# Designs tried in a protein design chat: VHH binders against q84jc2. Part 241

Target 1, 232 residues: q84jc2
Amino acid sequence: MSKMRNLVEEKFLEFYESWVIQLELYLHQLLIAHNNNTMSETELRHLISKLTTHHKAYYTAKWAAIREDVLAFFGSVWLNPLENACSWLTGWKPSMVFRMVDRLRKSRVVLVEAQVKKLEELRVKTKFDEQKIEREMERYQVAMADRKMVELARLGCHVGGESVMVVEAAVRGLSMGLEKMVKAADCVRLKTLKGILDILTPPQCVEFLAAAATFQVQLRRWGNRRHYVTHS
Short names: E, the ipSAE of ESMFold2; O, the ipSAE of OpenDDE; V2, 0.75 times the mean of E and O plus 0.25 times the DockQ between their complexes.

## First folded at step 15 (VHH)

Design lh10 (framework vhh_8fcz_2; at its last look DockQ between E and O 0.73; V2 from the best seeds 0.77)
Fold by ESMFold2, look of step 16:
Structure lh10 (fold): chain B 232 residues (1-232), chain A 126 residues (1-126)
Amino acid sequence: as target 1 above (232 residues)
Amino acid sequence: QVQLVESGGGLVQPGGSLRLSCAASGFTFSDHAMSWVRQPPGKGLEWVSGISGSGGQTTYADSVEGRFTIIRDNDKKMVYLQMTSLKTEDTAVYYCARFPYSELWEYLDTGAFDIEGQGTQVTVSS
């Protein structure tokens, strides 16, 4: 038996390392901006747009890669074990991002009552969408168990070509279903991110984006015991 | 003790060029992304440009892209900012800054960001 790392994994590893380094450079820019009371709203919105564009670029690359090999995103070679352990359906859990908003309220960010109400409405919608995905995943797992019963029935009697075809069909079915679930989860992530940024003022968006990027950078640093800024 | 020493500033006319230097000591230089940050008269700190620890990735503020180039030399522990086509709005005190790994959450919570260097004055005037 041998362990293989295919070209999809190698290509996405190179992409992700570059993407995280660029996120760190944007984080430096956000840190300077969050303490600059003289920036115009136009300047702040342009910086926010750079960050949202960077996040959208990640999902564009990810969706291309999952089309080729969705299983690579369950226990990814480009993530350390701590990062993989913190994943919900190949990424950050959408409802957990509201802890970051709550943390900002205890520090520098003051939210008015109208914003608090809209954020709570969004939190409820986000949790509802998460629960729908989790129920769909449960139904998919039950359906896969039934197809595995067909495969198990062949264990005691098989022709080599027939056994391979059943296994190949099961793998294709698993990949198609997982790709659907991963894309659905990513859509909830993007909808939640955009919803938060629409509710917050531009200075508040800068502080939120800085906190979110800080969490991601620190999770990688802690898990790697190394800085993200140096590569051979 | 972290030490960042900026130099190379001066008085130039619009359209002129300058090269800023930053000498770094007291930390593992190649492990840190570095930025140039400036403070124009009467304004807060403004991010200008950033460079990854390896030097393989750079990012620029829109106002300077195409005119400024950030460069690092990890063997000499130096960061440079090559400035061309200078404009009056580029007038500022310029600082180099290292990525603040150890103080990230404190800075986000308090806004107490300490610039380590003294800076170098760039004045662009007709």
Scores: ipSAE 0.688, ipTM 0.894, lowest interface PAE 1.4, mean pLDDT 83
Fold by ESMFold2-Fast, scan of step 15:
Structure lh10 (fold): chain B 232 residues (1-232), chain A 126 residues (1-126)
Amino acid sequence: as target 1 above (232 residues)
Amino acid sequence: QVQLVESGGGLVQPGGSLRLSCAASGFTFSDHAMSWVRQPPGKGLEWVSGISGSGGQTTYADSVEGRFTIIRDNDKKMVYLQMTSLKTEDTAVYYCARFPYSELWEYLDTGAFDIEGQGTQVTVSS
């Protein structure tokens, strides 16, 4: 429904703007904490918990929204064109997050051999899960080029009559398939994030989360200035 | 030229209250999130609180949650920190701060955080 679609886009745009602003505030806290060696482990754990809760809140809101209108997440109005161009199944590509982990190998907070091994095992598993979803998406896209789907698209050019009802049913089926794939991708994202944080020490978690948030905020800022609307 | 001027610090007894002020100039104030950070004697810089450009969102360090309130007045280009139930551990020089987008990677990579103002001293003692 177009009313449902407009409401979902409006509500999630408001949520996302607020969520990103809060992420930026947490980033400032992470940056100061990263450069303060006098913080207790308890203080660092509380900060890490704030960030994990914040990310979980994003997926709670996203899953509620995609249940109503998953198509809103393909070419999202709350993302600038650069952010949309960098998206993989409506979000960050899980294996790409290990680029932020690689920074820790050269930082003041050195990874021990046991951590390097566990991170490598997690990277391999993440890539495997990612490829499984890519195969599912490929099968979905190939099905769109199926003769029956091409015929339905052809009928849709003639608005009115019984063909409209058949096209609407097909679109609903497509939306349900996309919702399943998006949720599967988000599960890989959440498992990857949790896995990394479980392997890292609290100071390493702070640096990792700060790097990830910095990248996200900078990508949004740069895209807004160069590719959509000036944000300065 | 960006300027941040902190004021309102002083000597207070434990359990007392203070209101810190920060006057900003040289940038579009309402477009920037603002933070309060502090440096206790002989320790590193600690983040205390943050507020969004509009003032609609705030965040606090666990050590001050429920005791401090950050607010801003965009028309006056001011950010404030209302401090209650002060503890001896709150003794520090307090600075207001902004985090320019152009400097985020620099702060992460080098730890070089430039304090723009002179700060305001808060001393909590009996």
Scores: ipSAE 0.724, ipTM 0.898, lowest interface PAE 1.1, mean pLDDT 85
Fold by OpenDDE, look of step 16:
Structure lh10 (fold): chain B 232 residues (1-232), chain A 126 residues (1-126)
Amino acid sequence: as target 1 above (232 residues)
Amino acid sequence: QVQLVESGGGLVQPGGSLRLSCAASGFTFSDHAMSWVRQPPGKGLEWVSGISGSGGQTTYADSVEGRFTIIRDNDKKMVYLQMTSLKTEDTAVYYCARFPYSELWEYLDTGAFDIEGQGTQVTVSS
């Protein structure tokens, strides 16, 4: 049986498909910029700005969508199973990006000691923030077995009338909590990304963003190929 | 075997127009976004324009925005670059590029982008 998709899922799927396509085009730019030593700092900063704006657009769309139906993002029908498997609270795990930073250190990129220290501090902070959110999520998940959820489970077998209203109220309560957590997670993502970009030089930022985009694009393509997922 | 063959270059005066073509073979064309890149004399490669696999999305470098148009024909496996209002700074060898997914990390690791085609020379001069 094919899964029924709601309006939020369909809209965001369309958005995300377009967004990823655009990301790939940006990736081409980043790759060329990475290999071009003649680009000015101004040009590099402009490219970085385009990418950051692109990512901001994603979260703008996401936050609008989760306001309508945050539960849609816990299924994420626009992602393949591999992408979903790598998902942490409806997105990439913030601490993951430091692996890409580490890659920079192993490549032709030379980080000065001051950068290394700042990155490490940021890593520690990011991990701390992740753990804090995870603890809240755990608490929330455990708390789901409360009266409202019990009532939801009980009424879930019945359709119509007052029962539907009660169930909807319960779901709204749950969704509101989830939305807060998702937003908190996204804030950590954005802060982490900003932190990294603030520490790195423009050329280093380009390489970092190229690596990130490469990973995302390949993960999607590999997952789609493996699971024969058709999008768009 | 993957082949990209660029054509359509030439000598034009400032303000002139050219249409570049790229014939692609040896890979699933519609599954790949395509770009035009160029190499000015004595400079490195610079990105010019890109188009999605379906052709539904296009993007341009600021330096060519409004003057260049990228299009593709997936049935013919062709990518085109219509260039108008050409400037002397547009002088370069132009290449079409597909950026093979399997080689993306290699590009990042080595800093070397391998052009698959021979390119086509565009010279803008009065």
Scores: ipSAE 0.881, ipTM 0.963, lowest interface PAE 0.5, mean pLDDT 91
ESMFold2 (binder alone), look of step 16: mean pLDDT 82; pTM 0.842

Design lh11 (framework vhh_8fcz_2)
Fold by ESMFold2-Fast, scan of step 15:
Structure lh11 (fold): chain B 232 residues (1-232), chain A 126 residues (1-126)
Amino acid sequence: as target 1 above (232 residues)
Amino acid sequence: QVQLVESGGGLVQPGGSLRLSCAASGFTFSDHAMSWVRQPPGKGLEWVSGISGSGGQTTYADSVEGRFTIIRDNDKKMVYLQMTSLKTEDTAVYYCARFPYSELWEYLTSPGFDYEGQGTQVTVSS
């Protein structure tokens, strides 16, 4: 009936569309750099810095938006259904990036033993941090069925002045809890990305970032088009 | 099936201008960001400029920023590179390129970028 005009959703939709278009343009640069052995280390580091700055801009915008309405990020309108289905706590699952790292083993710039060891140590730490957040989210979800929340749901069916204030306070508390968990998950994501980039050489960083951007852009393209092979 | 046909190159004096054209076919043109890349004599491919599918966003290599302009006409399925204030170091074969969707893993782990054209030669000399 009434169009829910959520300013957070409108503003972030505009931001995200622009952000993903820029990511695709950066992906072109990464693919050319990946296939160019005449680029200096300084030039490669500059390109890597553009990508890290771009990802930091995303989290800056996201954290501003979740402070206003964290629920907008659970089932986001700026993501297609496939992107939403692949989401873990409003973004990519940190441990999944190591599947992209595994592909670097097949690259022309081979990982040395010391890098493999550091990446495995980082993988274990990332999985531990991820599982810690999963346990916290599970506790949060279980707490939603707690006696206190059941009583608040009952009050929602029969609200007076005092009941309205109690329900509003509870909803604010729930939103703050979700915001804290989303930020914790994003911190694990950023720490994992930084850790990988710190271990890899500049050419390996370019290949890794190209792989990550390729999956992100292609997932969006697959979900938006939903192309099926109807005749094989 | 995908075809990219570059044209508009030639010999030009330093400080001169050229407009390169790329005619695209075999894919939904407006769904793809397009890039211009170049290969100078004795060097690898260098990314020059990129434009979003809608044409609303553009990016440029530092070496060409302020001198080159990338534009597209989705109705004509064309992308252009307007080059001004040309320098001798701009001498290269210029290629039109798109994102490699069909063979992603091959392109990520092997040399290659999704371009079908023969390129167009730009020579800046006095």
Scores: ipSAE 0.496, ipTM 0.779, lowest interface PAE 2.2, mean pLDDT 82

Design lh12 (framework vhh_8fcz_2)
Fold by ESMFold2-Fast, scan of step 15:
Structure lh12 (fold): chain B 232 residues (1-232), chain A 126 residues (1-126)
Amino acid sequence: as target 1 above (232 residues)
Amino acid sequence: QVQLVESGGGLVQPGGSLRLSCAASGFTFSDHAMSWVRQPPGKGLEWVSGISGSGGQTTYADSVEGRFTIIRDNDKKMVYLQMTSLKTEDTAVYYCARFPYSELWEYLTRGDLDYEGQGTQVTVSS
């Protein structure tokens, strides 16, 4: 059956569309800054701060929305199918950003050996944190099958107001577990982003943020083109 | 053939106003976010303002926020920069810029931006 958008989905769709458009405008600013060698460190750090604030605003809005309905973030209506297919626990996979960092090593912005070493250490820690969350999600899914799903299936066959209330309570419990998993994944994302920016110089931060934003904007455009382009 | 033609620059006293115009042709204008960028004498390019393809969202550099307004008319394929309370530090050649999605990686990796317009000179002096 077709799923109708609920109020959480409608509000976050409106937020996300605006947030992505704003990211694209910041991307243009990053591209100009990247090609300007006369900007001061203060000016570059201010631009970097705008981008980090923009990403923090996303997580503030997301965490408010998942507190209300975390299930909206599993199969999000504001993402195209390609974006949804590339999602890891409702967002980007933290370790994947290191592929963008690897591109910086080959670019016009030179990474020194000390930075390369710190980035590799951060990459290993990020992968470890990802695996920990993946194990927790696997345990959650097993627990659902062994307990809550069997209970929900059983209770769904009962007639009466009490069975409705018990099913609602069980669904709320499942949602709370997913909310914790999503927040844990988002914390790894934020720690990874902060870690990279702490290691990089301001010009390197601008290039990294530009690369990350370019990929995010391109992924959205690739997915949208696939749906709007007619085979000729 | 993609073309961007800037106009509206000139000499103005501090505190004065100017309206810059950019006429676009050769591409689907409403599909592209547009930016104004400037190059002061002896400096590199500085991003000034940006506007989404629909015109629904705008962003400004801190140095111009509250003083400049970017607007667009998709039917006429025009983008404008309304400048008020002009300062001597606003003296620059102003360029209208677009960033086609197919070339975003080129802008990152090559570092060289080929401006599609000639620019328009703004001089703020007493």
Scores: ipSAE 0.519, ipTM 0.805, lowest interface PAE 2.3, mean pLDDT 83

Design lh13 (framework vhh_8fcz_2)
Fold by ESMFold2-Fast, scan of step 15:
Structure lh13 (fold): chain B 232 residues (1-232), chain A 126 residues (1-126)
Amino acid sequence: as target 1 above (232 residues)
Amino acid sequence: QVQLVESGGGLVQPGGSLRLSCAASGFTFSDHAMSWVRQPPGKGLEWVSGISGSGGQTTYADSVEGRFTIIRDNDKKMVYLQMTSLKTEDTAVYYCARFPYSELWEHLTSGSFDYEGQGTQVTVSS
């Protein structure tokens, strides 16, 4: 079990390092495209498709890994301490991407009122979905302090296969509950991302994706540098 | 002061090959992803290819995939673009670009790119 968990961590670490390097390369493409007024809508849509495919690849790999060991995603070894501190249920908080959207209001290509209305509707829906998941996580955390769980912890100290099997079954149930909640959070992330991209024009999508990728890359770089400087 | 100096361009026939070079100075070269970008006549800048700081990962624009290869030599602080099967639409001024590491707002607001050299002209014509 312990070895399987370590293998999941090592495999996802290798995947994530490669995935982030590719995101940085895509970011450079987005920044060049953002400053090129001669690109066709077809060319911009192809670039946007590359980024959406890249993000979908992340969730495909993540969900495969979570099925084996969801706990690897709580305090992930492939993330620096700053990235871990900024995580909400193993990833970015969906409503926070609207900060990137707010940047578009100050951009070269102005949002029309119909887009603003749809983005606000999506923001409200996203916050509602977040609150629903947060309530589910609160119920989960309360269950961890439940008298039944305290009794299971006590039984884990007794010598006997029956007590060990009961504790193992309880831990498996808890892991399945976490997996369900993490996937629910990831579904909100993907729905929010798709919703934003569906509302925006291709040039606005490029600017939005560039802003989001820049934030992610800068957060990682700042965290790595700060950790190194603290000599920890 | 960051400097990027491109060379290796010239006139070549369709189907021909060229190798572009970029000499970098003024920064820790191996810490930065590098790209080749180009400006065709009457168009804006187009991204062509990128390479990670270690050289372990590369990516290419669909229009050049399978025809161009990006390489770096961190000891010599050089980036290369090996171009094969050249087409008339590859005609452009080619620039070497350092991946920007500015703050979030500067990336989008100022267009902070280190590609303000003269570039190297590639002309593909019969």
Scores: ipSAE 0.559, ipTM 0.816, lowest interface PAE 1.9, mean pLDDT 83

Design lh14 (framework vhh_8fcz_2; at its last look DockQ between E and O 0.69; V2 from the best seeds 0.77)
Fold by ESMFold2, look of step 16:
Structure lh14 (fold): chain B 232 residues (1-232), chain A 126 residues (1-126)
Amino acid sequence: as target 1 above (232 residues)
Amino acid sequence: QVQLVESGGGLVQPGGSLRLSCAASGFTFSDHAMSWVRQPPGKGLEWVSGISGSGGQTTYADSVEGRFTIIRDNDKKMVYLQMTSLKTEDTAVYYCARFPYEELWKYLTSGDFDYEGQGTQVTVSS
């Protein structure tokens, strides 16, 4: 409400705030489950399923919103500046999630040799998929810059309704390409998450999910405090 | 400075009902998600239910869903747990807790959890 927002931004702001609130409720449950042996394996699997479903719901909502306005997701109004600065193609960087796995090894997580091998294979695949997306984004940006130069030169010869339609078409073309790249990045994020959860045991999944959600909640809280408190 | 005072526990028969209360002070109550956590005899902690700061979202453990209702009153700074269809497995000390924003990393890494209240005993037996 302090900034002008289009309908997409307002709807997703409301969704995201609700989504983070629900994540915090799940995180409290995760923290207690991870520190206590009071849940059956069936109960742990159900909790993991709730978290997986919650993350999938985020992407379902995001992909619907991107169809309407992908540019809203570059510098999002629902994120503080620290969160936006840490974004890679509108979200967390898939290869960086393995830092959470590595940190868990330093804590209480014990991985057997077969799990370690599978996680390393997944890490390599994830990095490869990231780099593929980065190369395609670079190629698209170069192609779009060349296209924009041609359109800007053409606009230098015309002023009026045709010029507006040409600019609108160029913006739509850029938006369509960005939508493709953002969805590709999100697919890598979902594949990586699913891959990690498939390799880990239920108690290990709870520890991983607790660590990941803790980082997300703390990043948001720390970034918000920069705007309310002067630090020396 | 933070105070959470649980009350309303007691001895009930299976199938009975109780309403637990938690009076909060020393923090901005409406800014915090609140949870009920319980410790059954001889067991570790078990998360029971949580409620968002506004009260608009609630979540329940599988074992209590459909039987327990978490409610908050931000004007009175109260959280409640309405318990029905009680089972012997619900016997525990019940604590209310605020979401541990300041201690997330500590709780994640060390597992140390300090309750802010003394809890209230619920005993379900025939």
Scores: ipSAE 0.745, ipTM 0.912, lowest interface PAE 1.1, mean pLDDT 83
Fold by ESMFold2-Fast, scan of step 15:
Structure lh14 (fold): chain B 232 residues (1-232), chain A 126 residues (1-126)
Amino acid sequence: as target 1 above (232 residues)
Amino acid sequence: QVQLVESGGGLVQPGGSLRLSCAASGFTFSDHAMSWVRQPPGKGLEWVSGISGSGGQTTYADSVEGRFTIIRDNDKKMVYLQMTSLKTEDTAVYYCARFPYEELWKYLTSGDFDYEGQGTQVTVSS
């Protein structure tokens, strides 16, 4: 198990580092595009497609990895401590992206009333979906302290092949439960991202994606600087 | 003291080739992704290509994919843009750009992008 866990961590670390570097390159393209009012709708849509494809690639890789070892995504070795502290069920909290959407209200590309209404409806639905998942996580944590789990933990303290097999089966079941919850959270993330992009015009999509990527890149940079600021 | 100096532009015929160079100084070059951006006559800035700090990853605008190659030499602190199969639409002033982390929100919020190089003119015509 420990070798399989280490392999998953090593493989995803390599993937994630490359993925973040590519995100930074796309961010630079988004920043230039955001300040260019002569780009065609076709050009903007191609750029938006690059970003959505990039995010989909992340979830494809993540879901393959969590099938092998979902626990690798709780306190991930490819994330710095600040990134891990800001995580909600192994990723960004869906409702937080509406703070970036709120910035669009003060930007050069004005939101029309119909868009504002649709974004507010999406925000409410997103918060509802988040709360539903949080209740499931609470039930999962309560189940860890359930009588059956307590008895399995006690059994694991006794020498015997039977107790080892029973504990291993229980741990596998718990991991499957976490995998389902992480996938549910990721589905809310993808639905929220798609919903926002469907409501926004192409120039507004570029600004939104640039804001989101800027935050992600800055958060990683701030966290990575922590180790020497107390000594320099 | 950060400086970027572009060179290598000129007049070329359609289908021709040019290599642009960017000499960087005043910062830890290998820690920064670098981009080439251009401004065609009568248009705003267009992003052309980007390369990671290590040089291991590159990205291209759809309009130049397969025709342009971005390369860097970290020992010499140089970024290059190898341009082939040039088209009249490639006519622009080309700038070497870095995006310092401290200024990402400024670029996003102010609408102002302050590239640090002077640029190099590329003209593709008969």
Scores: ipSAE 0.716, ipTM 0.897, lowest interface PAE 1.3, mean pLDDT 85
Fold by OpenDDE, look of step 16:
Structure lh14 (fold): chain B 232 residues (1-232), chain A 126 residues (1-126)
Amino acid sequence: as target 1 above (232 residues)
Amino acid sequence: QVQLVESGGGLVQPGGSLRLSCAASGFTFSDHAMSWVRQPPGKGLEWVSGISGSGGQTTYADSVEGRFTIIRDNDKKMVYLQMTSLKTEDTAVYYCARFPYEELWKYLTSGDFDYEGQGTQVTVSS
């Protein structure tokens, strides 16, 4: 059965499909730059800037969408089941990117001691931030069984004027809390990404961004193939 | 077996035009974004342009933006690169590339880019 999609879901689905396609095109650039080392530092920085701008565009669109319907992002109909399974609070888990860095270190990326130390500090900070958000989410989930949520649960039983108002208030309250947490999570993602890019050299940034894009594109491809889902 | 065959290269004067073609086979063409890359004399590979699987999105290197146009025909399994206002610095062997998804990590970790085609020579000279 096909899930009914609201307007926010459909709009963001269209956006995301287009955004991922563009990411793949950037990936081609990144791979060429990475493998041949033919670009100047200026050119590399420009490429990095293009990618960072692309990522910023995603969050701009996301935050606009969550203001309308944050609940759409907890289903994420634009993602396949594999992508959804790998999602942490509607996106990638910030601490995951350090695993990517580690993988690169085992290949061609050579980090100096100062970079290693800074990355470790950032990793620790990122972990603490993740945990803080998770604790808030837990608290929110535990507190869910309040009077307003009970009214929400009764929505399927009857529809009345006063009851509808109560339910709407409950949904608004729920959405506001969720939006806050999603934004907090996104902030950690953005801070972590910025932190990593600030620590790495331009060539290393290109390698990192290529790895991240590769992972995202392949995860989508793998998931689509496995679950017979076609996007775009 | 994946095959990419480039053609359309040649000698042209500065300001001239050429149209490159790439014939693709051996994979689901419409499912893959395609790129043109080039290798100038004595230099490494340089990305030139890319086009999405459906052809709906295109991107260009700054050095060729406004001068080159990438197009694809999924029915014919062809990718084209229309080059105009050619410059001497555009002189290179041009390759089309698909960057197969299953080998992306190989490209990322090996440091080697294995293009499938033989390329086509473009020479811009007075």
Scores: ipSAE 0.854, ipTM 0.947, lowest interface PAE 0.5, mean pLDDT 90
ESMFold2 (binder alone), look of step 16: mean pLDDT 83; pTM 0.851

Design lh15 (framework vhh_8fcz_2)
Fold by ESMFold2-Fast, scan of step 15:
Structure lh15 (fold): chain B 232 residues (1-232), chain A 126 residues (1-126)
Amino acid sequence: as target 1 above (232 residues)
Amino acid sequence: QVQLVESGGGLVQPGGSLRLSCAASGFTFSDHAMSWVRQPPGKGLEWVSGISGSGGQTTYADSVEGRFTIIRDNDKKMVYLQMTSLKTEDTAVYYCARLPYSEVWEYITSGSFDYEGQGTQVTVSS
């Protein structure tokens, strides 16, 4: 509806394309570091810090954008259809990254028992936080099918300034609710990412970040080609 | 067939400069990020620098930041590494690499990484 929505979408599209290109550059650094034991612990920590800062920059830009237009993040124009289909509350599903963590259990650099225990505790906590948000989203979606929303949708078909204002107020309320849920989901994502990186050694962090970035970059390439969606 | 051919290496004094070149063929060059990686004597591969497909974004290892510049010419299918203020620890065989999308998962799980170029030797002697 608003002209501001077009500007938000355009600005975030530009940001996201640049951000993904930078992620791909970092991915190559991570792959070299992971497959070759050449970097010092200090150098590995610097690389991990660059990735952490890169992910934080994404959420800083995202939260600024959702403040303006949270609906732009549901069916995002900067994501291909496969990326959109795989989205959970406008981003990656936090519990899914533990699939990548499971690869570390089978890596050349074995996880010690204390790390395995802490990762399992984090996995359980992450799933709990995730399910809590899913219940909140379900309640939100049920409220959207509420009689009041149905009446507002019906009223929105009328020609009249006062009806438009009432509909606009309702939509604003819906948007604020979605913004809170998206931010809650993003907080679980950031908490999960930080938690994993705090548990892992620097070489293990590099392996984890490489796996995560690989999946993200590959998903984008698969969706852009589309034949994997058609023939998978 | 994907081919990457590096050149421009040589012997240089500390503080000197060299420009490395990489000629690419067999793929849509502008669609791929390119990197320079190096292998110092008796050590494994070390990532040096990367450049996006368009050339609009670059990254550098902390050890070379401010001293090296990566650039590309998509019309010529070339990527370059301009090296200045060279140090003895920059001595290595330098390789040009692209992100191996088809084999990325295999590289992560196999524990080995194969670069596609033949490399060019850079020796910085005091």
Scores: ipSAE 0.105, ipTM 0.589, lowest interface PAE 6.4, mean pLDDT 81

